VH-VL binders against q9nrl2r1430to1533. Designs and how they scored, part 282

Target 1, 104 residues: q9nrl2r1430to1533
Amino acid sequence: GGVHELSAFEQLVVELVRHDDSWPFLKLVSKIQVPDYYDIIKKPIALNIIREKVNKCEYKLASEFIDDIELMFSNCFEYNPRNTSEAKAGTRLQAFFHIQAQKL
Below, E stands for the ipSAE of ESMFold2; O stands for the ipSAE of OpenDDE; V2 stands for 0.75 times the mean of E and O plus 0.25 times the DockQ between their complexes.

## First folded at step 21 (VH-VL)

Design m2p (framework fv_erenumab; at its last look DockQ between E and O 0.94; V2 from the best seeds 0.81)
Fold by ESMFold2-Fast, scan of step 21:
Structure m2p (fold): chain C 104 residues (1-104), chain A 121 residues (1-121), chain B 110 residues (1-110)
Amino acid sequence: as target 1 above (104 residues)
Amino acid sequence: QVQLVESGGGVVQPGRSLRLSCAASGFTFSSYAMHWVRQAPGKGLEWVAVISYAGKDKYSVDSVKGRFTISRDNSKNTLFLQMNSLRAEDTAVYYCARKPSYSRATYFDPWGQGTTVTVSS
Amino acid sequence: QSVLTQPPSVSAAPGQKVTISCSGSSSNIGNEFVSWYQQLPGTAPKLLIYENNKRPSGIPDRFSGSKSGTSTTLGITGLQTGDEADYYCATWDDSLDAYVFGGGTKLTVL
């Protein structure tokens, strides 16, 4: 809940966005680019949405922030086969997130 | 062998209609989003339309919206493009193409050999 | 005009090397994977490169792709007469919400 908590969430989102493996997660999947995505993924999310929620103070608990980031990774692994560039990037970025999240 | 074979092209007068078909073989057709891409004589490639696995979701480029309808019949492994109110600028070779089902995929493989549509008076 | 800019033509002798450029913006090449296609006269396009630098099975390592910022390049070494074709770059454009192709480059092997 405080100034330090909001700063920590913003800092972590910025670090995720700047990571080389963030490219599958920066923005929502386009329904025109991937017309089957939203029939399979029922709770879509991306780093731009999470960052907006941080800036609007919509996360009241660190667990809510962590749940949204984990949902983002779960969506990636649900939609993409494990041998894809998307799934491999997701695996590396999720590991990075788990290390950084220890600071929350 | 994975193949896409187009048919239904021809010479037609402005304002008329044509229906293109694309017969797919050698892969599970119902597991792929399918696309139409066209190429005007002596010009480059232009994306036209996409359809989801089951045909629930369909999208097309603005220049053909309301005139062209993409559809599919998974029981026949066939993709269609219904072209109404044809204009001279629709003259092109029309290719069907497959795209892999990944969240950020931007490439097409394979392509059909194409079917030629000529709109002239 | 195409959203992705390619030179209209390039030429070189057999055995030489050529590079074909493709320039875009942050809404396309800068944010998305790029693919390259070869179109021999009278034939359909054939996938040469996908995800910036990967080759499908059957494409020789003489063909390579790279991406830097908002530009991508196709490299061809050891040129052969059978490489005479039109070459197209392609990607997704966020602002147009559509797939976009370059204008094409005609390669002539002398």
Scores: ipSAE 0.777, ipTM 0.910, lowest interface PAE 0.7, mean pLDDT 93
Fold by ESMFold2, look of step 22:
Structure m2p (fold): chain C 104 residues (1-104), chain A 121 residues (1-121), chain B 110 residues (1-110)
Amino acid sequence: as target 1 above (104 residues)
Amino acid sequence: QVQLVESGGGVVQPGRSLRLSCAASGFTFSSYAMHWVRQAPGKGLEWVAVISYAGKDKYSVDSVKGRFTISRDNSKNTLFLQMNSLRAEDTAVYYCARKPSYSRATYFDPWGQGTTVTVSS
Amino acid sequence: QSVLTQPPSVSAAPGQKVTISCSGSSSNIGNEFVSWYQQLPGTAPKLLIYENNKRPSGIPDRFSGSKSGTSTTLGITGLQTGDEADYYCATWDDSLDAYVFGGGTKLTVL
């Protein structure tokens, strides 16, 4: 919970958003654009939502923050075949996340 | 050979109804969201409606909401558009189109050859 | 008016190069993949370019796509009389919650 942890979560989310491979994860998938998405993905999450949760101090433990980030990647890999641009971006951004999380 | 073939177009007076069909072949129809796109004479393309692969979720542009209903029969590999309360501005060639189902796909391939709907007094 | 703006027409001689622009906004081209379609006279649209710059199999490499900011460009080299058609850009628009197409560009090969 303190100000230091919130600053670290904010810094990490900003770095994820700025990464070139963030494009599948910036906001929730539109139900109109992809009408089957919410039949398969029951716990949707995206970087804009995670960032708002950081801003509202909704993460009490670092593990809760990490769980939302990992859920975001898990949803991508569950929905998208591995050969898609979305899944490839997810693999690269997840690797970046694991490196950045060590710096916290 | 992936193919989409539309039928059911015609000339009709305002306020009447038409039902369009799109027969699919050469792919697993039930694995794809399906769309209708229309083109008024001498005009550009306008997206009309989408239906999820199981047929549970349906969405359409505001200008046809409440009048047009997209549906599908996966056992017959057929997509439908029920068009009620037709207006002059609905006059167009209507295409069915397939879209890949992954989370950010925004392109259509293939398209049918289209069926013409003319609404005139 | 269409939120994706294309020039209404463009022309060039056989064998030359042409580019067709498509301008949008951050609610569409700026954040979404773009596709391009060719519509020959009296026919249905055919996919030329997907995911900004990729060609489906069977589309020759003289067709190319690019995207910068909120704009996208279709390039066609080695123009042939058979390339005379209407060309449409398309993408998703977050504000409209709909797929959107440009107004189309008529290519004339003189």
Scores: ipSAE 0.702, ipTM 0.888, lowest interface PAE 1.2, mean pLDDT 92
Fold by OpenDDE, look of step 22:
Formats: sequence, C-alpha cells, structure tokens
Structure m2p (fold): chain C 104 residues (1-104), chain A 121 residues (1-121), chain B 110 residues (1-110)
Amino acid sequence: as target 1 above (104 residues)
Amino acid sequence: QVQLVESGGGVVQPGRSLRLSCAASGFTFSSYAMHWVRQAPGKGLEWVAVISYAGKDKYSVDSVKGRFTISRDNSKNTLFLQMNSLRAEDTAVYYCARKPSYSRATYFDPWGQGTTVTVSS
Amino acid sequence: QSVLTQPPSVSAAPGQKVTISCSGSSSNIGNEFVSWYQQLPGTAPKLLIYENNKRPSGIPDRFSGSKSGTSTTLGITGLQTGDEADYYCATWDDSLDAYVFGGGTKLTVL
C-alpha cells in the first residue's frame, strides 16, 4: 500500500544518505563550484531533493522513485569521467541501491 | 607542458582601471573552468572569480562585484580580468588557475606565476 | 579570520617530521575534498595534495595528507631545507558558496 511504500522509500533514502559513497549526491552541485555543470546536466537532482519528494508523497509509484534515483546516477556518470572519485562512488552506491531496491 | 602566464599588472591610483590577461598553453583551454585568485602583500590567498569553459557563466567574490569582470577568449587561449574602480585593498598578486572538471573537485592546478597590481594614491 | 584555521608557523630540523593542521567546519572540510599548496618564497602556489590524500605527479611521498571530521593535516617527513615555505589548505565552503583557504603556515627549517 501507499503507506508501506512511502515508508520503504523513506528508509531507502536514509540508507543511501548514510552510505560512505553518498557524498557526491547529498545536495545539488553549486553553480559557482562547477559553473558548467548545468550547461550539461539538464535535469539535476540529489538525495535531499528526492527525500523531500518522498516526504511530500510525490511518488505514487515505485517506478517514479526509482527513476529519480537512476537519474541522479545518470547525471553523475554523464558529467564525471569514469576514473574520477565521483564516478567510482556513484558506481558503488548504485550497486547498493539496486540491491536495496529489490525490496520495493 | 601545461602553463599559465599572467600579465597586465601595474601601479595605478584609486578609481582607475586595469585589465589582466592570462595566456594558457599545453592543454585544451576551452575545456576547463578558469579562476582568478589573489594574494595581498604578506597575506593569504583569496578566491576572486570563476568562469565556465564556454564563458557563459561567471561568478565573483562579493568584494569585487560590480567592479571586476572575468572573461575569456577561447580562440586565443586567454583569460581576462577587467578591474574597474580599483581600491587600495585590491593591491595583490593576481594568479590565474585551472580547475579540473569534476563535480566535487576543489583544487587548482596549475597556477600562473602571478602579476602584481598595486593601487596607491 | 580565515574560514580555515592553520597555525601561523611551525619549525623543525632537517630529517625530522612535521605536521600542519587545518581546521574547518561541517560546511567545508566536513563535506568537501581538501587540497594543500606549497608556496616557496617569491613564487606561486603549487599543488601538493588533492582529494584529501592524493599526490600529483612529481610530488614526493614525503608529503602526505589526511582528513578526519572537520580537520585535515599535512605531513612532511624527511624535512629538507628546500621545504621552507608557506603552506595553505583549501576547500569549498557550502555555506559561503565559495572556495576558501587557510591562513597559511610558515614552515621554517632550523
């Protein structure tokens, strides 16, 4: 049900945030820190935004929640070369997410 | 080798203008965001401004907003800093610096040798 | 005064080990990669350490970086006379939305 799904989404986001490899994804990239980021990434998203959407019950389907998480990783891999710390962290966190998402 | 060379520094009176240049070589200049960092005599380092690879996005520290403008000419591999309404507190060595294009990168490499700006009456 | 706090000076004899501390907050060092720079007298800053503990090509392993919580430390072993310089820590500050530097530490080789 909706209540159970909401709880599951919330718990998953908590686990993602607490993960050691969550640091590239906790918040949106600063325009000043990386001024060309938003010239490349057209649908920016981060775990804090996803958490807010969960809290506001904006996800009606598990697929919508999963899509946002996958978008977050996609953005990371689109902007950062494979050998960067960001991309490596993203790879590990995404693997973790895929395991946890099986419970949804 | 990757290299940055600043020029355009000098001695000016308050209220005057200067335009600094930074010539880049040894790398694809148009692929990197570029920064200006300054150092007042006997003091530490202070971030001044940044410009995106294409020159579309630019930002600066509050103390120079409205007075300093960062720009670039990628066809000439050159970074600029237009400094207007100069003040005594703007006196410093000005460095141009390259920043890697990673979403959470926080370092500069390399740095130019710097060009000295002195504002005095 | 500086967002990041460094000791103003440190000193040691050749061959010894020195450490330079850099303390910040959760809005900078706590959440961001830290870099260290060496500035020899009359020269431009040179990158020594990036991403907390990585050395660029050409930087000897005598230089090391570590990070814990909201603080970072630069370590220099086998101190040489040529290491006498100013050292700066740096990172991004989310609260200020700006790049920030420590106040610098003057290293004197006795």
Scores: ipSAE 0.831, ipTM 0.935, lowest interface PAE 0.6, mean pLDDT 96
ESMFold2 (binder alone), look of step 22: mean pLDDT 93; pTM 0.944

Design m2q (framework fv_erenumab; at its last look DockQ between E and O 0.76; V2 from the best seeds 0.72)
Fold by ESMFold2-Fast, scan of step 21:
Structure m2q (fold): chain C 104 residues (1-104), chain A 121 residues (1-121), chain B 110 residues (1-110)
Amino acid sequence: as target 1 above (104 residues)
Amino acid sequence: QVQLVESGGGVVQPGRSLRLSCAASGFTFSSYAMHWVRQAPGKGLEWVAVISYYGKDKYSVDSVKGRFTISRDNSKNTLFLQMNSLRAEDTAVYYCARKPSYSRATYFDPWGQGTTVTVSS
Amino acid sequence: QSVLTQPPSVSAAPGQKVTISCSGSSSNIGNEFVSWYQQLPGTAPKLLIYENNKRPSGIPDRFSGSKSGTSTTLGITGLQTGDEADYYCATWDDSLDAYVFGGGTKLTVL
C-alpha cells in the first residue's frame, strides 16, 4: 500500500540523486541560463521537486511518482539533441531507474 | 565559416547613449540564444546580457539593468545592445558570443572580435 | 571581487608544463560544467576547453582540463611562445543566477 510505497519513493529518489548521471536533473533549468527552455518544455520538473512532493505525501499512486520521473527524462530528450552529454546522462539514468522501479 | 562581427563602439560622454550591433553569419541565427560579454581595460571578462531565439525573454547583469537593452532582428541576422545613461564604469571592449542551446551548457563559441566603448569627459 | 579565483600570473620556459588553477564553490564549479578560454594580446577570447575536459575541433592535445570538487585546472604541456596569453575559467553560478568568469591568469613564456 501506502507507507511502504512512500518509503520506497524516498529511497529511489536518493539513489537517483547519488547517481553519477543525475547532474542534469538535480535542479530546475534556469530561465537566465537557458531562456528558451520554458517555451519548449511545458511541464518542467527536477529531482529536487519530485523529492519535495514525496516528502509532502503528494503521490497517491506509484504510477504518479513514476510518471513524474518519466516526464523528467522526456523533457531532457525533447530539449537536448541525442549526442549531448545531457541526453547521454538521461539515457543511462533512465535505464537505472527502470531497473530500480521494478521494486515498486 | 561561423562568424560574429561587432560594430558601433566609440568614445562618448557620461550620460549619453550608444547602440552596438553584432552581425552573425554561417549558422541559423534564430536557433541560438545570444550573449553580450564585456572586458574593461586590463580587467577580466564580465557577462552582460542574454536574449532568447525570438527576443521574447531578455536578461542582464544587475549593474546595467534598466540602462542596457538587448534586442535582435532575426531577418537581418543581427544582435543589438542599446546602452543608455552610460557611466565611466561601462568603458570596455564588448563581445557578442553564441552559446549552444543545451539545458546545462556553460560555454561560449564563437566570439566576435569586439568593439571598444570608452566613456569619458 | 571575482567569484572564481585564479592566480594572477604563471611563467615557464618553452617545452615545459604548466597548470592554471581556478577555485570556486558548490554554487558554481561544484555543480556546473566549466569552460576555459585563451585570450592572445589584442584578440577575442577563444574556447579551449568545454564541459570540464573536452576540446573543440582545432585545439591540440597539449591543452587539457580537469575538475575536482569546487576547483578546476587547465593543463598545458609542451609550452610554445605562442601560448603567451591570458587564460580564463568560466561557469554558471546557481546562487547568482549568472555566468561567472575567473579573474584571469597571465601566462609568460620565454
Scores: ipSAE 0.773, ipTM 0.910, lowest interface PAE 0.7, mean pLDDT 93
Fold by ESMFold2, look of step 22:
Structure m2q (fold): chain C 104 residues (1-104), chain A 121 residues (1-121), chain B 110 residues (1-110)
Amino acid sequence: as target 1 above (104 residues)
Amino acid sequence: QVQLVESGGGVVQPGRSLRLSCAASGFTFSSYAMHWVRQAPGKGLEWVAVISYYGKDKYSVDSVKGRFTISRDNSKNTLFLQMNSLRAEDTAVYYCARKPSYSRATYFDPWGQGTTVTVSS
Amino acid sequence: QSVLTQPPSVSAAPGQKVTISCSGSSSNIGNEFVSWYQQLPGTAPKLLIYENNKRPSGIPDRFSGSKSGTSTTLGITGLQTGDEADYYCATWDDSLDAYVFGGGTKLTVL
């Protein structure tokens, strides 16, 4: 809880956004660019939405924050074949996230 | 072999309608978003419309909104473009094109050979 | 004028190399993957380059792509008479909410 926990979530999100492999995750996938995405991915989430939820204090537990971050990666791997640039970026960013999550 | 074949083009007067078809073969049609792209005589390429795998979501360029409707019949492996209220500026070769399923896939492969629509009085 | 700017024409002799530029903005090339298409006279476009610099199977390595900032470049080496065509860059434009193509570059092999 509290102020320290929220600042840790905020710092982690900032580090994820700064990572070179964040490009698939910065905002929600465009429905016009990829019209089938939302037929397959039922719980869409992206770093900008997670950051907004942190700013609005919507995460009550660290596990809720971690769950949204992991959902973001699982959506990527569900939609994108493993050999795609998106899935490879997801794999690298997820590994970075696991290292940085030790700060929680 | 992956193939797209357009049909239904022709010469029509302004204000009339045409329905273009694109027959797909050699791949699982229902696993891909499908597109129409057109090319006016002597001009470049213009994206026209996209339809999702099962036809739930459809989008088109502003210049044809309300006049053109993209659709598909997955049981027949066929993509359609219903073109109403045709104008002279709609004169073009119309291509159907497949877009890969990836979230950031911003390319078209393959393309059909096209069908010609001429709108003139 | 096209959202993506290409030179209207380029030319070179057989065996030489050419580059074709394509300039856009942060709403398209700057943040999106670029593709390139070859359109031989009287034919449909054919994919040459996807994801900025990747070649689909069957495209010879004489064709290459690169991207820097809001610009992308198609390179063609070992020029052949069969390379005479129009070449188009393409990408997604987030401001227009649409796929966009360059105006095309006519390559002439002299």
Scores: ipSAE 0.586, ipTM 0.846, lowest interface PAE 1.3, mean pLDDT 91
Fold by OpenDDE, look of step 22:
Structure m2q (fold): chain C 104 residues (1-104), chain A 121 residues (1-121), chain B 110 residues (1-110)
Amino acid sequence: as target 1 above (104 residues)
Amino acid sequence: QVQLVESGGGVVQPGRSLRLSCAASGFTFSSYAMHWVRQAPGKGLEWVAVISYYGKDKYSVDSVKGRFTISRDNSKNTLFLQMNSLRAEDTAVYYCARKPSYSRATYFDPWGQGTTVTVSS
Amino acid sequence: QSVLTQPPSVSAAPGQKVTISCSGSSSNIGNEFVSWYQQLPGTAPKLLIYENNKRPSGIPDRFSGSKSGTSTTLGITGLQTGDEADYYCATWDDSLDAYVFGGGTKLTVL
């Protein structure tokens, strides 16, 4: 069970990273590039961090993995207005994620 | 109309100080991160510094760290650049520029007309 | 010497099309939005293109931007004498943790 779940998480992260709309989420936001980001977003997270957690087997439940992915999207929508490319990309990627997550 | 107007430039000797100002109008100043970009005579553009919306976060290029300080007064819609220990290589036109979104977009709009700083002995 | 590489100069006759290239790396153009600026002689830079291929209000559609891999290109059709200026590409560099500009390209209208 746990090994299979880990493999599923790894595969899903790979698919998310390869997605065309993953660019806002590949790594943490730079403090210089986006001032005040960390004043607003209190739980920053990115796909590279999630991938590392998967590799370290830090996710014991699928719900924990899903929560981190959802947090990643939540952060994006909290910080970025709806009409931004980041928010639009996030919307599409989240939809993709929701479809893939049904397989977990 | 959105407008930025720089002032405070001049001719100074090395080691001296100058304080540049940038007056903003036509937009909600406190909603934007503001930047300084400079251009040496006959050369290209170089990013200098950024300050966040409320001035809590400040960053600058390595070549000016410890010498230049970016700040802002949102009550006066004004951006500042305090330049200490000026060097000849600091000679440039200094532009203030707005980052026009909260997103990770990497462009500046608009730019001020610039103010000239000349450091020479 | 600039992080982003542009040709020093390009030239063409009025009415013609010109392209200005901007070459970077995976740490900048490859992963980030690119912008282009026009700087007329003795004036401040003006935004021409943002997010690779979008035009701000007031910029005519004869100006275009495109991005492929680690390079970007500014296209100018129907060249006018008033287009004679310096053009700069710009983006964010993840490795340097800084905004970066190209060296600039001087466009001469023959």
Scores: ipSAE 0.819, ipTM 0.931, lowest interface PAE 0.6, mean pLDDT 95
ESMFold2 (binder alone), look of step 22: mean pLDDT 93; pTM 0.947

Design m2r (framework fv_erenumab)
Fold by ESMFold2-Fast, scan of step 21:
Structure m2r (fold): chain C 104 residues (1-104), chain A 121 residues (1-121), chain B 110 residues (1-110)
Amino acid sequence: as target 1 above (104 residues)
Amino acid sequence: QVQLVESGGGVVQPGRSLRLSCAASGFTFSSYAMHWVRQAPGKGLEWVAVISYSAKDKYSVDSVKGRFTISRDNSKNTLFLQMNSLRAEDTAVYYCARKPSYSRATYFDPWGQGTTVTVSS
Amino acid sequence: QSVLTQPPSVSAAPGQKVTISCSGSSSNIGNEFVSWYQQLPGTAPKLLIYENNKRPSGIPDRFSGSKSGTSTTLGITGLQTGDEADYYCATWDDSLDAYVFGGGTKLTVL
């Protein structure tokens, strides 16, 4: 399909990175820090990877960008129990993302 | 009453081996990654090794890599540290510790009481 | 020395307040949760603070933690003789790919 809007994707990633609840999502989970993470999570992703893909023009459709962001949240909720700081941050950041994604 | 109890420490000569054990009780041992942390006499804490709950993934600090092997037996709720080619600088109290299974957790709770390893000629 | 820098010692009288600092960098404290441990002589470390400022259920509120930028602080108010111990900050270091501990601070209660 369509062409991705690089400026819109970059702006949204920057807004996500600057959000107070971005801390669980800024970088990939280390397999040494959390060795069981990759036994559970088969498609790891983080904001730094998504931003790199935006900068390299790897998203051809807005839906591909949205899918990667949603995968990031899905991984958080799959790995982390609901009552953790990670899951709570993910819930708030995902709500923020859904509002901002209306611009895409 | 979550508890970790280490054993297997002792006094050994350089080049010898020791196997440390850590018996876990009061929680679902098979659901947690487990860690070894050591402390040389009068010194601070040093992280040594981690093992995933499935035992498929194991990592250790570079200074013990190739000499120490972390393992576990989930059926016996027991964590192990096989220590080969021991050196004087391995002299320490060895603690086993649990870390929460959260993607960004960086803290250890509980800790065992520790078992003392002295490597002396 | 250690990647996380703590003063080697601090001292105060019973009833006073003490603050123990821990300084790191953007690869550790700047981007990671910090924990603090108390180690009484001859005992294992005990978790005092986790996720920068949270206390486990058995820890009194006179112990507090805070984090700002690349530094973290342990505060102890109403100092008691039983607080005489070594205190360690700890976190994850992204560049070393390892858990790191501060060098420790010996608290002496006069």
Scores: ipSAE 0.744, ipTM 0.900, lowest interface PAE 0.8, mean pLDDT 92

Design m2s (framework fv_erenumab)
Fold by ESMFold2-Fast, scan of step 21:
Structure m2s (fold): chain C 104 residues (1-104), chain A 121 residues (1-121), chain B 110 residues (1-110)
Amino acid sequence: as target 1 above (104 residues)
Amino acid sequence: QVQLVESGGGVVQPGRSLRLSCAASGFTFSSYAMHWVRQAPGKGLEWVAVISYSSKDKYSVDSVKGRFTISRDNSKNTLFLQMNSLRAEDTAVYYCARKPSYSRATYFDPWGQGTTVTVSS
Amino acid sequence: QSVLTQPPSVSAAPGQKVTISCSGSSSNIGNEFVSWYQQLPGTAPKLLIYENNKRPSGIPDRFSGSKSGTSTTLGITGLQTGDEADYYCATWDDSLDAYVFGGGTKLTVL
């Protein structure tokens, strides 16, 4: 993608990072903190990784960027029961993302 | 309902070994990562080790690495801590504890009652 | 020399209020959920607060937790003699790749 696309992806990631419900998604889950996580989640991702990919111009299509964000939410809902703080934060942040993604 | 009971503590001389056990009941033991936490006499709590539900991943703090080995037997609902080359600094009450399987959980509940290990000459 | 710093002791009279502080850094409290544990003399630690401010079933609402930046506090109102205990804050530390506990605070109810 071009400079315009990079700016749009960066702006969206910054909006997600600033959201109150971003806390489960800022960094990768530690294997020591949660040793069972990687037995269940095969494609781990987090906002810091996505932001780095944006900055390195690794997203060729907007769909690739959106797929990584959606993977992040899918991982959250796969690992965490629905009644957890993580799953509730993920639900709210995903709704926010869908609204903000319209600006892409 | 949910209970953890430690055993295997005792008084030993430096350089000796002990194996601690933690018997779990009232929950599906094989679905949870399990932890060991210790407390020296009159001192605070120190996290020691963790084991995944499958035993594939095991981690221990640097101060005990190479000397302590965490293991489990899911068929017997039992967690173990093998303690080799014991030092005076290992003298503590040893607690087993469960942590919920959530991606950002940082709390332990329940805890066992503890088993006392005294390393003295 | 704990990674999380607590006052070694606090004291107050029955019926009063106390606040126990716990200070850390961006690698622990600043980025992670905090829990608090009560340890009555001769007993195992008991979960008192989890996820910064939530109480397990059976913990009365006179116990509260809060987090601001890189610090957290445990508040206890309506102090009772049965509250005499050591109190520990705890969290995960990203730099150490370990769970860390505060040094503990001894609460004396005189």
Scores: ipSAE 0.753, ipTM 0.905, lowest interface PAE 0.8, mean pLDDT 93

Design m2t (framework fv_erenumab)
Fold by ESMFold2-Fast, scan of step 21:
Structure m2t (fold): chain C 104 residues (1-104), chain A 121 residues (1-121), chain B 110 residues (1-110)
Amino acid sequence: as target 1 above (104 residues)
Amino acid sequence: QVQLVESGGGVVQPGRSLRLSCAASGFTFSSYAMHWVRQAPGKGLEWVAVISYDSKDKYSVDSVKGRFTISRDNSKNTLFLQMNSLRAEDTAVYYCARKPSYSRATYFDPWGQGTTVTVSS
Amino acid sequence: QSVLTQPPSVSAAPGQKVTISCSGSSSNIGNEFVSWYQQLPGTAPKLLIYENNKRPSGIPDRFSGSKSGTSTTLGITGLQTGDEADYYCATWDDSLDAYVFGGGTKLTVL
């Protein structure tokens, strides 16, 4: 496909965004809502940032795209205790991603 | 038992200063970000300010920026709000409150009993 | 100026049920967890519901929360005179980068 066609990465990001468990990952965490987040998480990322990188054709390899998605989950599990709704959503969404990523 | 107790409120004239305190007990105070929330007479709740567990990060609502300063002393388990250049519109009950340190948490628990600030000429 | 809209008052008799609504937008209720607070006259707010539908320890199960789209509701069954209070919804607003509270609903039980 061309620059205006949906890529495999865009299709997967859209599926992740539409998933019921995407809510912790749609946008970057606010420093006002969570003032210590950026002191703990050194490489923040979210689905809106990943989608922008896809649209700008910044991913040259599937591995680079997968690494950014995995970083997003890793940040979630690092900041949030395992018994939180965030960590539980992350676990389910990560499993969904691993199934979909087999297409890449 | 987790508890927050505010003090330092009073009646002051416009342009004066007050310092509010919030004494925390029953939890590891130094592990939590702490908040101030106020309520004007007969009105709803309004978030005022937050401070990170280590005092490195502080944020406040625009209407109080430059006038109010949030601070804490972890060795004394105490949260403070220094209020300068007080205005009639700052008249409210001021509550300290704790919020869970989760990336998307939006709720406050516990709340203190509140301390009343009246700015009146 | 409330970003979240609640009815100013609601009333019902003891033993009845009420539902208190709270309407927002996609920048707040539509994409964030909602909490509800009870404020008895002369007292501090007390957390009733967090994360849309969860109750803290000590809150009876006759209080319930639900969220649909950009709106949330607080349900109270088996109304008691001790439930007379102001009720507030609250959430985070992504566009304002701020915590937002509803204007409050006064519940009268008579």
Scores: ipSAE 0.673, ipTM 0.876, lowest interface PAE 1.3, mean pLDDT 91

Design m2u (framework fv_erenumab)
Fold by ESMFold2-Fast, scan of step 21:
Formats: C-alpha cells, structure tokens, sequence
Structure m2u (fold): chain C 104 residues (1-104), chain A 121 residues (1-121), chain B 110 residues (1-110)
C-alpha cells in the first residue's frame, strides 16, 4: 500500500505494543532462553519485526499485514500450552487485534 | 514426585576432567530443556548451560565454552556435564534444574540436591 | 559483581516482616518475569515465587513477590527461625542473552 494504509498499520502496531498483554510478542524468542523454540516454530515473528516491515513499506496489502499478526498469535498457541500466561495473554491480545483490524 | 539427583562430583587437580550426571524421575524428561547452575563456596548462583529436548541445541556461558559440554540421554532420563581442563574457579556445587518449556518462562523448578566439585592442587 | 543487585544481608525478629529488594535494568527485570528462590543452609535452592508474584503449591502466603519498573521485592511476614536462608532473585537478560541471578541476601532471624 499507500501512505494512508501505512499510517493505519503503524497506529495499530503501536496500540498492540502498548497493550498490557503484548509482553510475549515484543521481540523474538531467544534460542538460548528457549532452545527448542525454533525446532517447533518454522516462521518466527514478533511485533518489533512487524513494525520494521511497516516502516520499510513492505506490506502491499492489508491482508499481508493481518497475516503476519495472525502468524504471531498462531506461533504463540502452537508453542505454549493453553494454561500458560503466554497463551492467555495471546488470547486477549488477539481479541483486541480482531476488533482493531475491522478498521483496515 | 518429581526428582533430580546429581552425582559425579569430587576433588580433582587443575587440568583434570570430571563428568557429572543428573538422574531425572517423576516427569517426562524428554519434554523439557534442562539446565546446569553452579554455586562457588560462599557465593551466589551462576547459570552454566542449557540443552534442548532432543539434545540438538546446547548453550553455555563464555567462561566454560570449549571446556564444558552438556549432553543428555533421553532413553535413560539422564543429563550430563562433561567438564574438561578444570580450573580452581570451577570449584562449586553443581545443580541440575528443569525450566518449563514456555516461550517466556524464566524460572527453574525442580532443582537437584547438587554435587560438589573441588579443584585443588 | 551481579547485574541484579540485592542487599547482602537483612535481619529481623520472629513474627516481624522483612522485604528483600532486587534491582536490575530494562534489559532484565524491566521486560522479563522474575523468580525468587530460598536456599536453606546446606540445601538446594527452592522456588518461592515465579512470574513476579505467583506461588508454587506448598509455599505459604506469608511469602509474596512484587515488581515495579526495573525492581522487584520479596516480602516475608510472620518470620520464623526456619526462614533463615539465602534468598535469590533471578530473571532473563535480553542484552546478555543469559539467565542472571542476584548476588543473594542472607536472612537472619534473631
């Protein structure tokens, strides 16, 4: 997309970053902290990477932006058991994202 | 009744080797990354090394790189630390510990009782 | 020297309360979960608090944890002689890409 779309993506990413439940998603998982993460998760992503892609005008369609955010949540639910703080935060942040994404 | 039991410590001269073992019971050992943490006499805790579920991925602190090797045998529910070229500063109680395999977990539970390594001339 | 700073010792009388501080930075406590461990003389560390303020099964509620900014505290109320131990905070440091422990605090109940 255009400048208008990029502004909308940037606004949404900023809202996600500032959300109380963003903590599992702010940066990539360390392979030293969690050495088995990258054996299970094939397409790692985090909010800092998504924000960088927005700033570099890498998203051509809103669907591409939405796909990256959904991949981020999918990775969380694939790796983390449902009873973890990570999975619970992911569930709440994903619901928030779905409401905000209606604007795109 | 989740337990970790270390063994293999002892008194050795500088430059020698020791192999530590940690026997796990009461949980699915192959589902957890495992850690070694040490404590020098009268000092605090220092993280040493981690190994992934499969044993494929291994990481250690810089001070032991090239000298210590972490490994595991999932068929025997056993974690190992091969310690080569031992130095006086490696003198410590060595604990094995389990960390939950969650993407942001930063806590260790349970811990073994520890095995003492003394490097002296 | 530790990247997480704790007082080396604290002391109080039986029945009193103490707080043990642990100070870090934005690369560790500021962005990561914190855990606390109790080490009784001659024993292995035992998990007291995880994820800043949660207690594992079997840990009484007189032990509590809290985190604010780049610092965390362990609170102990109703002190007992059996609480004499070393206490350690711990977390992940994303700049060092390593687990870090505080230097430890020796609690004496006199």
Amino acid sequence: as target 1 above (104 residues)
Amino acid sequence: QVQLVESGGGVVQPGRSLRLSCAASGFTFSSYAMHWVRQAPGKGLEWVAVISYSGRDKYSVDSVKGRFTISRDNSKNTLFLQMNSLRAEDTAVYYCARKPSYSRATYFDPWGQGTTVTVSS
Amino acid sequence: QSVLTQPPSVSAAPGQKVTISCSGSSSNIGNEFVSWYQQLPGTAPKLLIYENNKRPSGIPDRFSGSKSGTSTTLGITGLQTGDEADYYCATWDDSLDAYVFGGGTKLTVL
Scores: ipSAE 0.742, ipTM 0.902, lowest interface PAE 0.8, mean pLDDT 92

